VH-VL binders against c7peq0. Designs and how they scored, part 11

Target 1, 252 residues: c7peq0
Amino acid sequence: MHNKIYNSFIDRKAKGIKSFAVLIDPDKVNPADIADLAAKCTAAKVDYIFLGGSLVITNHLDECVQQFKTLCDIPVVLFPGSPSQVSRYADALLYLSVISGRNPELLIGQHVLSAPAVKKSGLEVISTGYVLIDGGAPTTVSYISNTTPIPSDKDDIAMCTAMAGEMLGMKVVFMDAGSGARKPITESMISRVASQVSAPIIVGGGIRDAEKAYLNCKAGADIIVVGNAIEKETSLIKEMADAVHAAAPVLK

## First folded at step 15 (VH-VL)

Design z2
Fold by OpenDDE, last read:
Structure z2 (fold): chain C 252 residues (1-252), chain A 120 residues (1-120), chain B 107 residues (1-107)
Amino acid sequence: as target 1 above (252 residues)
Amino acid sequence: QMQLVQSGAEVKKPGASVKLSCKASGYTFTDYYMHWVRQAPGQRLEWMGRINPYSGDTYYNEKFKSRVTITVDKSASTAYMELSSLRSEDTAVYYCARGVEYSGAYFDYWGQGTLVTVSS
Amino acid sequence: NFMLTQPPSVSVSPGKTARITCGGNNIGDKHVHWYQQRPGQAPVLVMYYDSKRPSGIPERFSGSNSGNTATLTISGVEAGDEADYYCQVWDVSSGHVFGTGTKVTVL
């Protein structure tokens, strides 16, 4: 009933299938370009559309969600900068707790405030352990929340953080170098996390080419998320999607 | 400016190993992947593998995976490529090449090349 | 294994236009990069992401990619353009793959 998207995550993971998600910021995307973008995503067999921004300062979220839902059959998953960024028209919501940080507001505080609205929306809610990794540039999230990301070379910290999230009942682990990340997450770090976590692993931030997308999957990522690179070059969608779909994870 | 300087020519016998070096300068060594590409006489370029100098993560061409090892010395801004079990077919000019920043899509700077000759 | 095929040679008169093709199965779904290699020298990047020029590369160099063929176009060919040219892509089965190479001769 309320686990269709999550069930797709675990089913695909169990089968060794890797997934590609296109990240779209409702505040940055031109509505006039959405039709073309949806067509390209469909043609590339993109598995998920992730919609979300760090701030979402406009009322374009609902419109953007509805437009994609009208133009293609790709599941739309909300990836909000805060738990309050909700649209009832989406297929699911990643309910993010920033477990890499020590800000109580991002751990549970904002969730308490948004919980009634989220519940009322009727959306599938997917509890997500959000793990921020240093991407070589400050992110909006880090700036607003004053959270310190995990250093990019501290694989064990990332691993332990993800393990803790899973053991606390979070259904998905999201490792993110952040929007506009200069340095993507290393394959070694992904592999280290994947070796100890059974939950689906989403990896995003700083991914610029098909090789990196592919190798992240081989390292243990289940879902690859790309935003900025595609915003600059939409032609990367097909190449990256094909690479991800051809990938298989390493043995745990 | 950016420079990749490779070690000198090598002559080896079949079955031996060779280790080549590539010293980088003019940029942050750990921010760019280092690739190795070879070219046999009169033949096309052939990609062998790459390393992320920051993490040490490697990615190899399956053709060479069992015989090639790529490493780095970050303190010396130097990348190395060791090829074992040499054969006559391994006679080629070997290049190190810098990938684009935090990406391996294409190669924007190349070393001068190192000739490796394998003969009985 | 993924393969890239180029014509072995292209001859062109000074001031004319040279077109170098690179064929591959659905290469239009990949991004193609091009390298120039003069005799006895290392390769030099002359085109990336199908049609983008690196700094220092003249505007007379251009690139396109669609379907099964990528093309490097050199307008107003000069004597210094005489070289071998290689296309390159990334493929899941082979990693980075180079074309067979095209020798451009300026007549």
Scores: ipSAE 0.916, ipTM 0.959, lowest interface PAE 0.5, mean pLDDT 94
Fold by ESMFold2, last read:
Structure z2 (fold): chain C 252 residues (1-252), chain A 120 residues (1-120), chain B 107 residues (1-107)
Amino acid sequence: as target 1 above (252 residues)
Amino acid sequence: QMQLVQSGAEVKKPGASVKLSCKASGYTFTDYYMHWVRQAPGQRLEWMGRINPYSGDTYYNEKFKSRVTITVDKSASTAYMELSSLRSEDTAVYYCARGVEYSGAYFDYWGQGTLVTVSS
Amino acid sequence: NFMLTQPPSVSVSPGKTARITCGGNNIGDKHVHWYQQRPGQAPVLVMYYDSKRPSGIPERFSGSNSGNTATLTISGVEAGDEADYYCQVWDVSSGHVFGTGTKVTVL
């Protein structure tokens, strides 16, 4: 079956069902902790495991994917720091173009070089417009990308960027304040983007509590991604998942 | 030194409105959610709503949503709460309370409270 | 709506341990925060995320949360611990919910 993971994004959005994704950085996670994480994610009915980040300097991606695949049934979706870092054992790849920036290598250049290997991997490839929003502090993604994030109060710029990405064929919009963000993306910005975009919207970065996860969903996010807060406190997995799953759809 | 200084006591008639203020000092006003919580005599604390002073995004308890408006004046580092169509059961002490930086999970600092009395 | 129930009062002798409970359906799946309120004063945060102490709160304060009950524990109670105590969670039904309150009396 082609596009199984993307179709789950679309089908859940069409039903008004919000999804919770836990982001794991393979460079930071202790392999001894993965069993507990997988069990907590399963018990909380987490919808996706996103694996990756802005920078992966230890090349244990395959091992991490395989551990999660053996320990739970949750789909593993790659969120790579560059298009060339892939694992054929994952369920899908977010093939990110940093459309918020003006760095040609992150827009398309790295993709030209990686595309043959990505195609050969056999992975489901999900065309993703990546929209980096200023998170109030330097993040790994903002430094490594050599690009200026969209200012956190420029809702119309974020909206136009996402709209253009969708018009150009991006199947998913990923609004991200970045790993280590101090400021999460505002509900007003999410709502502004959601009012003009039909593609599934992933929102991440700086989400620290269940209230914010819930309100992001209410504003129009379809998939909430949390990494840092869960690394600090894994008991948040259940509360945040419950909040996301309880959210009502927002009309577009 | 961080402070939340609230406006003085109010006496109102049923059907009137009241607008309370909460002036913040000693921290970056726009980095913290501001909440309003009330306490009727002898009763528990009751959360009314909150505002993100940076964006103006509000989130209200459904019980009060039709009557409460929370606003800010960024230049004065001041939050406001207006409650309309007052009833006798709105007699309470009203607190402003600050969350932690960009999180609304709990309230780590509180104003001194403002007594609002509604009687006919 | 989500409800948090606390005992109305707890009496404790100086130097002994007070345990203040906060009951709620599946409250163990939430994170509980606790506030101390002395007469005529504003509440003060004394515990957050079940078991974490804010700066300036003595180690005598501890917390736990599992199943349907969260507990604030004050060991070695002092006269200054006499106050009302409220638990708080967030819930989708009404946002932030406070418990019914517990008056701790140091006798």
Scores: ipSAE 0.872, ipTM 0.943, lowest interface PAE 0.8, mean pLDDT 91
Fold by ESMFold2, fold request of step 19:
Structure z2 (fold): chain C 252 residues (1-252), chain A 120 residues (1-120), chain B 107 residues (1-107)
Amino acid sequence: as target 1 above (252 residues)
Amino acid sequence: QMQLVQSGAEVKKPGASVKLSCKASGYTFTDYYMHWVRQAPGQRLEWMGRINPYSGDTYYNEKFKSRVTITVDKSASTAYMELSSLRSEDTAVYYCARGVEYSGAYFDYWGQGTLVTVSS
Amino acid sequence: NFMLTQPPSVSVSPGKTARITCGGNNIGDKHVHWYQQRPGQAPVLVMYYDSKRPSGIPERFSGSNSGNTATLTISGVEAGDEADYYCQVWDVSSGHVFGTGTKVTVL
């Protein structure tokens, strides 16, 4: 409603402040570990908690949101595998259209069905163009989307896709190699996209170390999202957050 | 069986340039970052920069950024490092070193090193 | 710039334990990697991400990192462990930074 979360994306981008988001899959996280995870994110000054996954089989999203909201003050942003995966207790929803694909259900079809419930939820809704990049291995999102990811060396295709999404009214571009990706998105592709869009750019998938998180920011990413590497090694939260926060903007 | 085979020793005068090579075999060259690290006689290791051989993306130590260029020939599985405007303090053994698959956090395999001597 | 300092040398008797320290401001917030370099040879990775051991490195090598100090520990020291040892981290200021190096002498 107040566009609080979206305005934080815009305001931080305007100030050249890069943001770090930790992605938590409600189906994978042990509820007993959430307190420690929230404490680590708070200590590291993590900017956002993204909750969601490409395939959410269990119905624990609501409980997971409420635990994080109780345990820390970090904004909780829904990153759903489908537009109907909603919790009214979250701070915002990334309303994702898979604009890189040609699956009409993920472009607009599921949104038509979910829109009344999303509006009634009262959530801040952030229109997001989701650009799936080939991560070098099958991912849950590439299979579920029934689409061909953009090849990892086709920078101009990624750029044109993001540019078209912004022209059509998308407020945020989300470039993602997918959960479980082997290959992160190249700095050259990020830079190519960043040169042509003014919308905040979220980058995720396959990011395994602080160097890559930092260099993605230097290439023009505004928000770095990390999930799998942190699931395996939570000590990375502090180092990656520090690296992201130390980065300078590419745009002036 | 992994190998990183570096070019032979070089002797240069101050102000010249040197271009060293590192030929990789036994693994998928484009899946691993390639780093260059040098060691002056009796001194510690010093990281110079790296390249993603797949994309050509480079990242340099600011100390060398104005003088170092790292490149790749993908068809030959070979990385190169060129250092210009050589000084006597550039006398060192230069190593290529491979990162881990799609990560450059640490270096899990090293070439044999190439001695570069810069003297008048 | 981020600085990593190591003692110049450590002497240890065979079968005893060598502890090689790597000091840096808040190094415990980083992940530390360790390399062994025998005279005239290229470095070899012996520890990564503070405490993880590469394949082929004996279990007597272990590592820790907290506060301002990371430590590589070699128990049951053998003559073949005599080498220079370097720690390494990544930092935004200089990229990859190596420590000053520690010569381990087995007496």
Scores: ipSAE 0.876, ipTM 0.944, lowest interface PAE 0.7, mean pLDDT 91

Design z2
Fold by OpenDDE, last read:
Structure z2 (fold): chain C 252 residues (1-252), chain A 120 residues (1-120), chain B 107 residues (1-107)
Amino acid sequence: as target 1 above (252 residues)
Amino acid sequence: QMQLVQSGAEVKKPGASVKLSCKASGYTFTDYYMHWVRQAPGQRLEWMGRINPYSGDTYYNEKFKSRVTITVDKSASTAYMELSSLRSEDTAVYYCARGVEYSGAYFDYWGQGTLVTVSS
Amino acid sequence: NFMLTQPPSVSVSPGKTARITCGGNNIGDKHVHWYQQRPGQAPVLVMYYDSKRPSGIPERFSGSNSGNTATLTISGVEAGDEADYYCQVWDVSSGHVFGTGTKVTVL
């Protein structure tokens, strides 16, 4: 049970099942809209709710988590901009190390500081290699930490980075173009990474339509994460979810 | 301001290949997918495939996948569509169409079309 | 394969309202886009994401999508609206799919 969420990642990947995750920023979502959003996610059979903001400036995290847990049965996974953003009410925490960068604080420094609180929370902790890809727009993480993303056309760098993360024992690879990304990660880059990594691959950032979600899955993504597009148009949830769920991996 | 200008009409024999071009101007070529759509006389529009000009990633209609190749020349802001093993049923007006920015959801600009006639 | 079905023709008098339907299985779960094609011309986007109008498209054009039917509505029809209209969606099995097309005739 302690590895319930991670085991779900592994199990679904092994079966060739693709997963769709809706990313919600606790600081941006209106509490009054959560019920409707939860209902739409449930109806679309969304696999995960990712809760995370680059800047959790409010105490809305716990409330947001609790609301979703009350309103639906979809696992809630914390996707924090900082390891300190923890809620014991969530089902799991993606413990992100920004391995695409060279900022020691994002590699291990913040983790050392947050480790006691994370441990105390009792949350399932999923060690995650976070691979930031240039999405044509600065991310909050990039801006705050002065971390340079991997260029969007450097597939080999992304591949080697993901490989290194996996070999260091990280259980999940998260490829992200970032919140507000203009350029989503290319299918070729996803395929390149997927060809060398056995760990579950999460892909997010800049995904705006069902086609892209689908093709990312075909390229080798195991979990598709969409935030901004859904914030703008919640009706995309069903269409994207259906596309992802219909996808089967074809590694290039 | 934004334009897609396609190559001229083509007449081909069955079994031959045709390669059409679509030159884009007035926008950043690599930021938008380029689609190819054809229309036989009196028939509906039919999507053939698309390319991401930035990465070269392609996505094809399965109906045409074995015969169609879409490519780009970024330096010339030009997309190409090559259709091989032509048959009479391939007689149609072929359009290039721009997808919305970093999305393939719909097509916001279209070329003027290129008539391809396949006859023995 | 996913299919979109449109009525072959719609006739309307000037100033009246034309409604063009696009049928597809659970099309309401997809986003529908619409194109206008005048004789001898390339298609022009007139509606996207069910009900959004591109710049330059007059407000008399509107769209809806629910259940198994999407509808493009043209109020106050003008002679210039005479054209073929195509709906379009994306489907996992077929890629981008166009409807059979509807010829709108202004009487």
Scores: ipSAE 0.927, ipTM 0.965, lowest interface PAE 0.5, mean pLDDT 94
Fold by ESMFold2, fold request of step 19:
Structure z2 (fold): chain C 252 residues (1-252), chain A 120 residues (1-120), chain B 107 residues (1-107)
Amino acid sequence: as target 1 above (252 residues)
Amino acid sequence: QMQLVQSGAEVKKPGASVKLSCKASGYTFTDYYMHWVRQAPGQRLEWMGRINPYSGDTYYNEKFKSRVTITVDKSASTAYMELSSLRSEDTAVYYCARGVEYSGAYFDYWGQGTLVTVSS
Amino acid sequence: NFMLTQPPSVSVSPGKTARITCGGNNIGDKHVHWYQQRPGQAPVLVMYYDSKRPSGIPERFSGSNSGNTATLTISGVEAGDEADYYCQVWDVSSGHVFGTGTKVTVL
């Protein structure tokens, strides 16, 4: 039970196997659609369901987690907008520190307040360095975090931020353009980070097609997470999953 | 409003190189991938590669990877495609084509095409 | 390499329906885009993501994609619809792949 989800990140990265995660926002998803989503994710062999949003104004998190856990065997990983957004029914929690920002509350302050509840939950806790990249438009994350995203052409700043996060003990690096991003993270920036970081790299925000998902993997992303494009068109689940899985090395 | 204006027809000998240009106007050049697609006489369209004009990130069809180079000049809003070691089978019309904003899934606007003839 | 096969030609009378097929192994797992090309002209996008019409394309154009076959359907065919039609997908093997092309003749 300990570190099962994190070990899957590490083991798959060591084998060069790329993972596809579907991000579901409990405030946006229609509960009537969850069965269809779960079926499509299962049929496409989606590797993880990431569940969360930057702002949660309804009490649907527990219900959404429990529905997915009932309807499929895919691990449910919490991707919270704040450290207090927790559900004990999930498989793991990405315990995010916004290391790209200078807001002490998002770096460590909210974690001090949430840690007792997180520990009591029994969840697997995955230390995650969250690196917000400019997505070309204001996002809920940029407003709520009151932080300046790393400019989308400053590859060295993103790389140094991720490197420092890893050296300070972050187990996973999450490069995110934000859930409302217009502009995805460039392959150049992903490559720069991947060349200097051993931790698993999650990339999300603004990924709209299979080509970009594939190329992000080839650039060095380990886990591709897509939310917005799938909300608009669930038929993309299969095509994107296939593209991500095809980026793995050909088995000899 | 939008325009993709390509350079004029070229006649080349086998073994030469050709460098074609595609001048964009009426939109933010760096927000859209630029693709190059060719069509030999009477044949289907064939994708050669594309560039992200913002970052310079390229993605090439494996068939052309060793001979094709796609570049941009951001200040001129112009994309270029250079094809080296020309053969007679490279005789084709070469198109630049724009993807949609930050997505290369399909091509929603095309240049007029440039005929390249490779003749001994 | 991923292959997209189209019939070489389709003949249709004015006012009738033209159906242009695009065959590929499990093409229903992909998203298909369609282009119209008149002689001596650049292609024009007429359908994307299987069934979505770009602005300015008449409602007579529709599309579907399932199993091993995608179809572009032109109902109420007019003389101006006479052109070559190409399907396109993305695939890891070659990137963007176009179909063999279908000449639609309105007789």
Scores: ipSAE 0.876, ipTM 0.945, lowest interface PAE 0.7, mean pLDDT 92
Fold by ESMFold2, last read:
Structure z2 (fold): chain C 252 residues (1-252), chain A 120 residues (1-120), chain B 107 residues (1-107)
Amino acid sequence: as target 1 above (252 residues)
Amino acid sequence: QMQLVQSGAEVKKPGASVKLSCKASGYTFTDYYMHWVRQAPGQRLEWMGRINPYSGDTYYNEKFKSRVTITVDKSASTAYMELSSLRSEDTAVYYCARGVEYSGAYFDYWGQGTLVTVSS
Amino acid sequence: NFMLTQPPSVSVSPGKTARITCGGNNIGDKHVHWYQQRPGQAPVLVMYYDSKRPSGIPERFSGSNSGNTATLTISGVEAGDEADYYCQVWDVSSGHVFGTGTKVTVL
């Protein structure tokens, strides 16, 4: 079925069901550890595996996707650092436009170059408005993208950016503080965006504990993405997944 | 040198309110969640709630949610906790406690405590 | 609501090992933190994320967590270890939950 992964985002949001995604960076993960990660994610009932990173300098993406697909049934969604980083074995691609920035290459330029290959891959393509929020320190994303992140206390700027993205046809909003962020996105900013945007909202960056994952869901996030904290402590997978799945639906 | 200095002991009547302060120094106040935890005589510690001093976002224990308000004054690096409709069982030592940088999973530094006595 | 139960007291001879348990339903799926509270003093963090020791805490403090039980272990117990000890987790039901407390007595 076309749009299987996107429809799961929409259907779960409509039911008030929150989702937990584990972000794995192919450059950082030890291939010997993937079996353990897949088992922990399966046991914790993780909803999605996101593969990618802001800077990927190895060519292990295909191997990493294939390992996860062999080891578990969790959908594998590409979260690429560039539009050319695709694998035909994945279940879907987050086709990210950095709408928070003013770099035309990340807004649309790289997409023009990659679109024929992406179309030929046969992947489900999910148009995603990527909203970079200041994470309290320079990140690989902010440097590579040559973009100014939205200040972490400018809730209305984040909300207007997400609204504009949705009006322009983005199907998903991804609010991200960036890999290795010091500051996670505030519950206030998530709530402001969620109050005015109908699209599924993915929130990531700087989430270090189950309390924050839970409160982000209560504020209106639909999908919580955690990478860095889990790289450091894989025992967090179960606790964070439990917290996300226990979050009550948010009333508008 | 890092310090959390709390306001002095208070004696209140049932039905009154109390507002306690916790002044932080020696670290960046807005980078750490501030929690309030109480301990009745001879009893366990009870978490009441916390605030993100940067954003003002609060999260309360349901037991106290209707009676507790946690606020901050960023310019004074001071957190406040107000507890209303006091009862005799609210007699306790009240602590402010700092979380870890941008995480509230555990409390790595505590104020000296403030005794609040509620008696008729 | 999520409950953490500790034995009210543990008696241990100097130089021996004290084991302080913290019981909770599937507590092994959570991360447990431990606090030491000496009489008339504020609590002090002595263990976090089950088994990690803060700077300045002696190496004889260790921790574990699996199944329904977390344990704080103090080897080579000294008189200065005599205190109340509390475990703590986060849970959706009430937020941060502390255990009932264990008084360690060094005899």
Scores: ipSAE 0.875, ipTM 0.944, lowest interface PAE 0.7, mean pLDDT 91

Design z2
Fold by OpenDDE, fold request of step 19:
Structure z2 (fold): chain C 252 residues (1-252), chain A 120 residues (1-120), chain B 107 residues (1-107)
Amino acid sequence: as target 1 above (252 residues)
Amino acid sequence: QMQLVQSGAEVKKPGASVKLSCKASGYTFTDYYMHWVRQAPGQRLEWMGRINPYSGDTYYNEKFKSRVTITVDKSASTAYMELSSLRSEDTAVYYCARGVEYSGAYFDYWGQGTLVTVSS
Amino acid sequence: NFMLTQPPSVSVSPGKTARITCGGNNIGDKHVHWYQQRPGQAPVLVMYYDSKRPSGIPERFSGSNSGNTATLTISGVEAGDEADYYCQVWDVSSGHVFGTGTKVTVL
C-alpha cells in the first residue's frame, strides 16, 4: 500500500495509458462546490485529484482532502507548494524537489524540516523532481522561493534537469509552467524530456484546452495536470479527460 | 488592432505546390497558435493544421499531413502554409486564423482568405 | 472521424428567432464554437465555449450545448444576420472539425 499511487503511475505508463489529474487549491475552492466538482471528476473518470497550493493561507487542506475522500474514490495526491503541506488523509504526497532551480531550501532544506511530519503522517511519499518552466507569468513558487524557471525554449536544459533528477533517484518528473501560467510547456520540450526519461512525467501549467492536453500526452507526458482552466470552466474536465484518455505516447 | 493579412490569389497546375503567407499584426505573434483553414467553393470550412509560432510545434489534420507544411518567420510575424501535390479538389479559399490564448480551442481572428485555383 | 451535422438552411422572418443546431456524438461533452460567415467574407467568431459571446457580438446571440446537439440561437433576427453559420469542435480523431454549415436566410 505504501507505493500504491506510484505503482499506478508506472503501471499506467508501462501500458501507454495517459492520466488526467485535476488540481485543486484547498484555499481557493469553495467547500460548497466540492461535491459537484467531485461528481464531475468521477463522471469524467479523472484519474487523480491533486491538492495543493503555493500558499497555505488557511488550514483547509485536511478538510478538503477528507471531503474529496468522502465524495469520490479518486486518489487524492498532495501536490504541495511546500513540503510542509501535508495531510495524513491523502493517498500520497508528491515530495517535490525543485531541481530546476538552485535554491537549497527547495532542493532539500524544506524537506529536512518537514521530514518528521511527513514520516509521521504515514503517507506514501513519492520523490518528485519538480522542473519549473517559464510560463510567461511569475509563479508564486518562483517568486517566493526566488527560483528562476527554465526558459521555455531551452529544451535541452529541461531534458538534462529531468535526467539528473531521475538519475538521483527521483521517481517522478513533474514539469510545471506554474499556477496561472500564461504559456504552457511546449510539446517539443515535453518530447525532448520524455526521450531521455523513463520515470513518469507529469505536465502541468497553462493547459487550457483538450488539444493541448492531448498533444502533451502524445509528446510524452504521462499525467496531465489542469487547475486554473477548470476553475474557470468546470465543463472542461470531461473534454480534457477524454482527450487525455484517448492519447497514446510517441513511439521511441 | 489585430489583423491577419494573407498573400494574393494563386493559380497552380496539378502536381505543383503553393505556399501562402499570413502576416500578423497588432498582437504578440508568438503567443497565439496560427491555424490554416480552407473552404472549397460551396463547402464547409476544413481545418488543415496549426503551428505554435514560438516553438514551431505543428499539429496537422491527418488528411493533409503528408502534403502540408506550416512554418513561421517570427521576425516577420508571418505564418506560411505550403501545400504540395496540388489537385483540382484543392481549389479553395485558404484562411489563416489565430487561435486564442495559447490555445487551439477556437479561432478569434481570421485573415481575408487566399483563393487558390488548381486547374490544368 | 468526428462529424458535425447542421441543417443546410434556416429561414426566419425579421424580428423572429432563428435556431441553428449542430449535431455530433456526445457533443455535449465538448465545447462548441460558432462562426458567422457572410457572403464573400471570412468567418467571424460569434460564440465560444458553448454560450460565451465575444466582444462585439450582440446579446441576441446565445448558445447552448447538451447531449448530442449544440444550438446557436439568434433572437430578434436582423437582415444583417443573414449568413452561413458553422459550429466547430476539437476531436482527438480529427482535430478541429467544422459543421456542414447552415445558411440563415432572413425573409
Scores: ipSAE 0.922, ipTM 0.961, lowest interface PAE 0.5, mean pLDDT 94

